# VH-VL binders against Rho GTPase-activating protein SYDE2 (SYDE2), part 7

Target 1, 120 residues: Rho GTPase-activating protein SYDE2 (SYDE2), of Homo sapiens (Human) (q5vt97r660to779)
Amino acid sequence: IDAFRHYSFSDQPKCSQYISGLMSVHFYGAEDLKPPRIDSKDVFCAIQVDSVNKARTALLTCRTTFLDMDHTFNIEIENAQHLKLVVFSWEPTPRKNRVCCHGTVVLPTLFRVTKTHQLA

## First folded at step 18 (VH-VL; from ab8 with light chain S30D)

Design ad5
Fold by OpenDDE, look of step 18:
Structure ad5 (fold): chain C 120 residues (1-120), chain A 124 residues (1-124), chain B 108 residues (1-108)
Amino acid sequence: as target 1 above (120 residues)
Amino acid sequence: EVQLVESGGGLVQPGGSLRLSCAASGYSISSDYYWSWIRQAPGKGLEWLAYIDWSGETRYSTSLKSRLTISRDNSKNTLYLQLNSLRAEDTAVYYCARSEYFYETRGPFYFDYWGQGTLVTVSS
Amino acid sequence: DIQLTQSPSSLSASVGDRVTITCRASQSVDSYYLAWYQQKPGKAPKLLIYDASDRATGIPSRFSGSGSGTDFTLTISSLQPEDFATYYCQQYGSWPYTFGQGTKVEIK
């Protein structure tokens, strides 16, 4: 929607700062999704803070390159820099969950401006 | 098919610095993989040095952390390694390698694609 | 850190021989997270086996991996001329991920 601001991770300045607190994240969807390589259409979205898995959705059905979501997460972060949103799908070889799509947000830079954001 | 080509190797004096490049083709280094540097001293085994993931998160070998910098240029699809304060023991073939990013991953698991390596010789 | 010790460090074999290489970890490797690589002189390592027993894409069936915990093995059922190389194990069950010292398979 027009209310969402396009966010380009690559355009973000390098930041050496960290942020802590309780963060609420609401996901509306994911686009440019690479469909699973197998017949299964099941995917899930993981919320990662730096290298730590903080939360994940239940299995969702991937029907198109756009994944509709309506999920809110309250994430406690401590000395964090990057919020990673990653959509995964299971594949029997090598029996792991592969990336379908992802996005990254630099948290300190983002929250330096305002406390609330709508990003695309 | 993924291709990795290292460059920047050569003869360097002790105390100097090296900057290696790894040009990737066939896949974006900012997509969904870990990208690592691994070195091999002549006639020796393999030693992992550092990785960078698609989000720019980096991790370094503990013993070399103070001297290493791994970075990338997405526009050039190139991985870089900076190593300062070179020592004779840094003489090695330096490889860049790819590891898939999984939900289960806590770093680069196994390395499925490797460059042919670039030799760095540290000698006075 | 987990240290991986390969045995033997080198061996001589003939074409057609069954070759077994052992990789012993100083502590248990979680989730069977062990890989094997083949490296020929002047070349980069090539992934052979991952997750202890799964062959990488394009790897001949004569290569097999087995084991768990602290003891892992790479087996070449019938050695071919192109198999003379150095083989490395690597664990990725515990950070930092580490490699074995290598096993050189030479022609007898």
Scores: ipSAE 0.815, ipTM 0.926, lowest interface PAE 0.5, mean pLDDT 93
Fold by ESMFold2, fold request of step 20:
Structure ad5 (fold): chain C 120 residues (1-120), chain A 124 residues (1-124), chain B 108 residues (1-108)
Amino acid sequence: as target 1 above (120 residues)
Amino acid sequence: EVQLVESGGGLVQPGGSLRLSCAASGYSISSDYYWSWIRQAPGKGLEWLAYIDWSGETRYSTSLKSRLTISRDNSKNTLYLQLNSLRAEDTAVYYCARSEYFYETRGPFYFDYWGQGTLVTVSS
Amino acid sequence: DIQLTQSPSSLSASVGDRVTITCRASQSVDSYYLAWYQQKPGKAPKLLIYDASDRATGIPSRFSGSGSGTDFTLTISSLQPEDFATYYCQQYGSWPYTFGQGTKVEIK
């Protein structure tokens, strides 16, 4: 039931602590996506832990600057400091997928704020 | 258009310290990019030094890690590189550069925008 | 670390010539992750080619890139006077990302 919604934001302070455990991350959507050049674009949402890709959604069609979805990531983390949730545009030809929107959470800070459900 | 302007170079004694600045305009340094420092010694090629990404995560060249600190001030849209314990081999033009953040990446890919550079001279 | 070696280290050519520059990697560069830069004296490098063969925005069609694995080539199909510069390759297929030593192109 415990859910997190993350938007793009500024820097997070560096943390000297590391967190391990099983985590469930619920993603409700994103705002301020880069608008599609035609009528729509394909996107996916990914979780990165310390800049390593851990999981992603299937491709979704996005027609606006908003992505409204309901998805839960279940990941195992070990000795981690940072969680990133990033929406990427999918591009069939270049094989490089660039950011549409993002958010970052420092894991020790998140666990301090949500101490009742530290392992999701 | 994205513009990057380095400053803070000059003459410094061996063992000294220096802080370089890179003022960015035309795009926010906290948005969806990697920001790097790269140097070029006189008559030599290019050497990557460090990056900071949009989330604030940093990485350093292994050989220089103990002597460099990269940072930024989002309110001034400015990157910084702190150089410590300077040596003669640190004499170079220092550039800041931008690269896109891709799903496939674990660091900067290619660098699409570069500043004009600032010269650091370490006299011995 | 992947070392990049460019050949030749310098060359001289006439306007209109076809020029080729080779970049050889000490290990295979994954997924065509190689870029080329042009640098004129006193200026910062300028991106020409990325992903081995894709031209950066605003780069003339006389510049082309090719190759894969350990061998990559930059070609200038009809050399112009403004192409006098030093050219660098850069790989981003394996950490740490590295640059070639440069190739200086002079106009005869």
Scores: ipSAE 0.274, ipTM 0.702, lowest interface PAE 3.2, mean pLDDT 77
Fold by OpenDDE, fold request of step 20:
Structure ad5 (fold): chain C 120 residues (1-120), chain A 124 residues (1-124), chain B 108 residues (1-108)
Amino acid sequence: as target 1 above (120 residues)
Amino acid sequence: EVQLVESGGGLVQPGGSLRLSCAASGYSISSDYYWSWIRQAPGKGLEWLAYIDWSGETRYSTSLKSRLTISRDNSKNTLYLQLNSLRAEDTAVYYCARSEYFYETRGPFYFDYWGQGTLVTVSS
Amino acid sequence: DIQLTQSPSSLSASVGDRVTITCRASQSVDSYYLAWYQQKPGKAPKLLIYDASDRATGIPSRFSGSGSGTDFTLTISSLQPEDFATYYCQQYGSWPYTFGQGTKVEIK
C-alpha cells in the first residue's frame, strides 16, 4: 500500500478528453467496504468504463472491511473517460447487486504522460 | 433521513438562463447513487432531464442536451442544473431525485427520493 | 423510445372501490423494469411500486402491481381517502427511460 500513489478523484481536474485502447487493470484490494446487509458475505468487484460493465470477479468472501484481491483484467476501452471500480453484493430486496464501495479514475488525465500507474 | 431541497426557481424572461440548486441532507451526493433532475409542466406529466452519478458521469435528454448542464459540489452536498436559452415551454416545476446505483443499472432506474420542487416560470 | 400509455387518463371512484390502472408500452419492457408513482397536488411524486410488482418501503398492501412485456397494471384493492391523486408509470427497461402521461383518480 505504501508503494502506491494516493489518488483522489475529487482533486482531479476537469477532463474533456477521451481515451481508447487496451488497458490492463490489476486489483490488489478494496478498502472501507460497507458490509452486505444480509448474512451472506459474498461480494464481487466490477470494472466499469463510464456506464458499461466491462468485467467482474467471481464471488469473493468479505471477511473484514478490507477485501484482499489479486485479479488482473484486460479490457478494451473506446472513447472513455472514467474507470469505475465497484464492489457489489447481492441484496434480496430489491433483488439486485448493491454497492459496497467504489472508486473512480479519470483515464485521459492519468495516461496523458505515463502509461503505468499504481494507485490507492 | 434523506432530504432534497430545490431552490433557484422564479420568473425568468425568454432567452435568459437559470441555475437551480438541490441541497441534499442525510446522504452524500458523492455516494453510490444517481442524482437526476426531472421537470413537470403545469398540469402535465413528468420529463427526465439529466443525471449525474457518484463518479461524475452525466447524461442528458437528447432534446435539451445543448441547453442543460448538470453538476455538483461535494463540499456543499448540492446538485445543480444550468438552463440556457429559456423558452416559454420550459415553464415547469423542477425536481431533483435520487436513484440507487446497482450493478444492473445503466442509469437511474426508479426514483426513491424527491425534492418538493422549485417552480420556474418563463414569461415576457 | 418506449412510449407508455396509461388508461384511463382519469377516473372517478369512491372510498372502498377497487381501482385498476393500466400502463401499455409501445414495445416490450425488459426485465419487468416498470415503476409506479403517486403524486398529490403540489407535492412531488412518491414511489409506490418498482420492478412491476414490488412495493416500495412503507407502501400499504392495498397497492399492488402486475404485468410484463407491454402490459402493466396498478391495482388499489380498496381505495382510501388519501389515495385520490395522479398515478404515473415509468419504464427503465431501455434507454431513454420514460413516463406515462398519468392517471388522475378523483373522488366520485
Scores: ipSAE 0.830, ipTM 0.929, lowest interface PAE 0.4, mean pLDDT 93
Fold by ESMFold2, fold request of step 20:
Structure ad5 (fold): chain C 120 residues (1-120), chain A 124 residues (1-124), chain B 108 residues (1-108)
Amino acid sequence: as target 1 above (120 residues)
Amino acid sequence: EVQLVESGGGLVQPGGSLRLSCAASGYSISSDYYWSWIRQAPGKGLEWLAYIDWSGETRYSTSLKSRLTISRDNSKNTLYLQLNSLRAEDTAVYYCARSEYFYETRGPFYFDYWGQGTLVTVSS
Amino acid sequence: DIQLTQSPSSLSASVGDRVTITCRASQSVDSYYLAWYQQKPGKAPKLLIYDASDRATGIPSRFSGSGSGTDFTLTISSLQPEDFATYYCQQYGSWPYTFGQGTKVEIK
């Protein structure tokens, strides 16, 4: 299943709606990335569902504030509400990978899934 | 330079409600980072209360969850903490604080910037 | 919940002394996720050490951290007049994140 556009409708005023299933997300790129903070030349893109890392790309070289790519994430989700796409700077030392750019989509929403960017 | 300024403290009565604010400057609260509220009773240690991250996800201290609400207003670059059903034991200095958002984490690690705090005194 | 117990609860020392403060966790703290803070009266805490041994930006080299598992140590190699304060440890290896009760360092 491919889900570039995700719509949710809820008439239930008392409960949040959650979604389960297989989802395909096609990521076209990002703009207005923060420059790599210090000493970083490489980035990777990660997809998080309810703040849990689900998938990531291989390392990409970033020398500008613009990243053009064509990548599909195929993920399994269970009782999920939020999708985040985040670009991190990669550092050779673990636990130093910081946000360069991000976006969020509420999975049970009225809106389409879109690429996004962050002014840093 | 990032600067955090808490306000809304003062003398309040038991059973009442409190809304604290934390005005951030030098950095957008929706850009990245975790933003937390932490309190310290007079002469006592530190107690984490809640966070909201750049995406709007929240977490609460289990012991206080029923009485706390954390929120934000991105247009004012301001965080809020609502505490209901105030008790004498809620007397404390309340701080807002910032934590880095890393790929490896789920939640704030350590707090690299703190506001100066706002004192709340709960008494009759 | 992981309980952090600092030792000693207070100490008196002279300028130039080597000071050691310990933080013991009730359970192993994964991945060295422990921080140390300094707090002076009427002021907010200031981050000194993160990830057990890494100094925060602008922290003098006389402050060092070590340890793993359940036992962690903050060391001040040569105490300065400005170092008289209360010190707290904090773990972030297991939710909920918790703080130690504090160690007060006073001038002798």
Scores: ipSAE 0.218, ipTM 0.675, lowest interface PAE 3.3, mean pLDDT 77
Fold by OpenDDE, fold request of step 20:
Structure ad5 (fold): chain C 120 residues (1-120), chain A 124 residues (1-124), chain B 108 residues (1-108)
Amino acid sequence: as target 1 above (120 residues)
Amino acid sequence: EVQLVESGGGLVQPGGSLRLSCAASGYSISSDYYWSWIRQAPGKGLEWLAYIDWSGETRYSTSLKSRLTISRDNSKNTLYLQLNSLRAEDTAVYYCARSEYFYETRGPFYFDYWGQGTLVTVSS
Amino acid sequence: DIQLTQSPSSLSASVGDRVTITCRASQSVDSYYLAWYQQKPGKAPKLLIYDASDRATGIPSRFSGSGSGTDFTLTISSLQPEDFATYYCQQYGSWPYTFGQGTKVEIK
């Protein structure tokens, strides 16, 4: 992960722009995972664009606070601003998938100059 | 334990603006939750106003969108609400509230923690 | 928008009574996404029930929720002194999420 460019969402300026197109997202891993609250260690990664789920992985086994991944998704975005990468785990109460960890990328600013990025 | 404390309420003249704060403790507002403002006019029901999620995405009540701004300061773990062009009908107790972020969620579902609210009175 | 109408708007009851409050939606609420709150004067609402029938943490067993579609019910099996309050339903099955107008439970 240290080989990637550190991306701080908090440091990003406010963006009023939007972008559209086809985007390829490759997961290499997720860190700082909150462990599932149940005995099950199953998690999945979701790609969200703004408030819309675009794609997700199959169930993965969470053994530590770091999750190694090698997953690629091609997603279509339309008039979008934020790419959210979220790791979820099922909780029997309240029968929903809770967040284990997450990251956010501001898309318009990211793709202003270059079309390929490696972010951590 | 999660605690939310609203402040900034008071008497405001029509046409003025309010800026409310919600200081959160026991949990980071930049973590995996929705944070909402909900108001309640005296003797009336509850009205959702706006939310901001952990990513900073915001959503507003359709009728109030042009006058509302929800924001946060992560360093202060504080949520803010600004409402401009105040009217008498904006008189209310303003609450901040937390809602968990689920995969299934497209906005705050139910609100599990609330502040005690801050009263804003709009009067000439 | 989904309008939630609670019935009754107010009721008087005595300690030990069984109290039933209804929340009717103008259209079907998906996935049992209905919550109930209790609010006492000068206090913030408190989550009682979520997903129509699941009690929030720390909520006494005398509170129960039921229903689906357009008709939901909050029941207090045996009213306690601390239960005199206003109760609100809230749907989160369809945006925008909306609240009922409230039901005030008063002491008889």
Scores: ipSAE 0.831, ipTM 0.930, lowest interface PAE 0.4, mean pLDDT 93

Design ad5
Fold by ESMFold2, fold request of step 20:
Structure ad5 (fold): chain C 120 residues (1-120), chain A 124 residues (1-124), chain B 108 residues (1-108)
Amino acid sequence: as target 1 above (120 residues)
Amino acid sequence: EVQLVESGGGLVQPGGSLRLSCAASGYSISSDYYWSWIRQAPGKGLEWLAYIDWSGETRYSTSLKSRLTISRDNSKNTLYLQLNSLRAEDTAVYYCARSEYFYETRGPFYFDYWGQGTLVTVSS
Amino acid sequence: DIQLTQSPSSLSASVGDRVTITCRASQSVDSYYLAWYQQKPGKAPKLLIYDASDRATGIPSRFSGSGSGTDFTLTISSLQPEDFATYYCQQYGSWPYTFGQGTKVEIK
């Protein structure tokens, strides 16, 4: 049973509502990763909800500007508005990890279309 | 090299409004950083006001949230801070500043680049 | 909310002196998430130390930081004429991130 309505994206305002629930996010891959400017070859993908890290993958070796993967994040969210999917470069020293690429989804919009969004 | 230049300060009456600008160069404000506004009253310490990150997500100081709006224009590589209902205690130098976006933190870590500041004076 | 209290609020010292400034947090600061800034009159703050003890790029070795938990220290091993300024600590271990009230280092 489908309780949701589908909307046109062209007239959606910035949403101020918050949602709660269990959510599955399917990550198919990423393109346009930053090429290596440093010696790091390992990356990981993380999902953040309102700037809070919720889950991440194991380290993946990356030699190119794209990843092709099929990973599902299963997360519990509460009073959330924004979802970010970020690929970080692993840096063992000083153990601070920088962005390789990213995407953002406003959660009420994602919920309204009943689709898993892919990082672009 | 990253450079940050604030503008839009000046003299304003109590109850008035101003819009401050921070023009960034050397790096895109939408790429992978936090961008903050921080102020300092004359002879006083530093007070963080708000940030906007690369994704457009914002956060505000709780005490000032009702009177501030942070925004950006990616095509001009410029941050803005809208100040409303100004009071005498809002007299300060207003800085914009940059912070790295790390997996390990939730918000602006430490501020590695600062603008020169713009003075806002609120007086009758 | 973590409140940071610096001591002393001001101090007088001579060129060549060893200067120590403390920053005390009202509760433990996670890991080493504390920074120190130097500010000269009419200028923006400048990052000196991050993660309690790591020197920012281009900062002279006479500046060092130490501490963890609730007690942190900035040390200037041999004060130079350009080091007379106000120094601030800042924590980023727990939201909301906060600054200390400052310590003014003056010429004696």
Scores: ipSAE 0.242, ipTM 0.680, lowest interface PAE 3.0, mean pLDDT 77

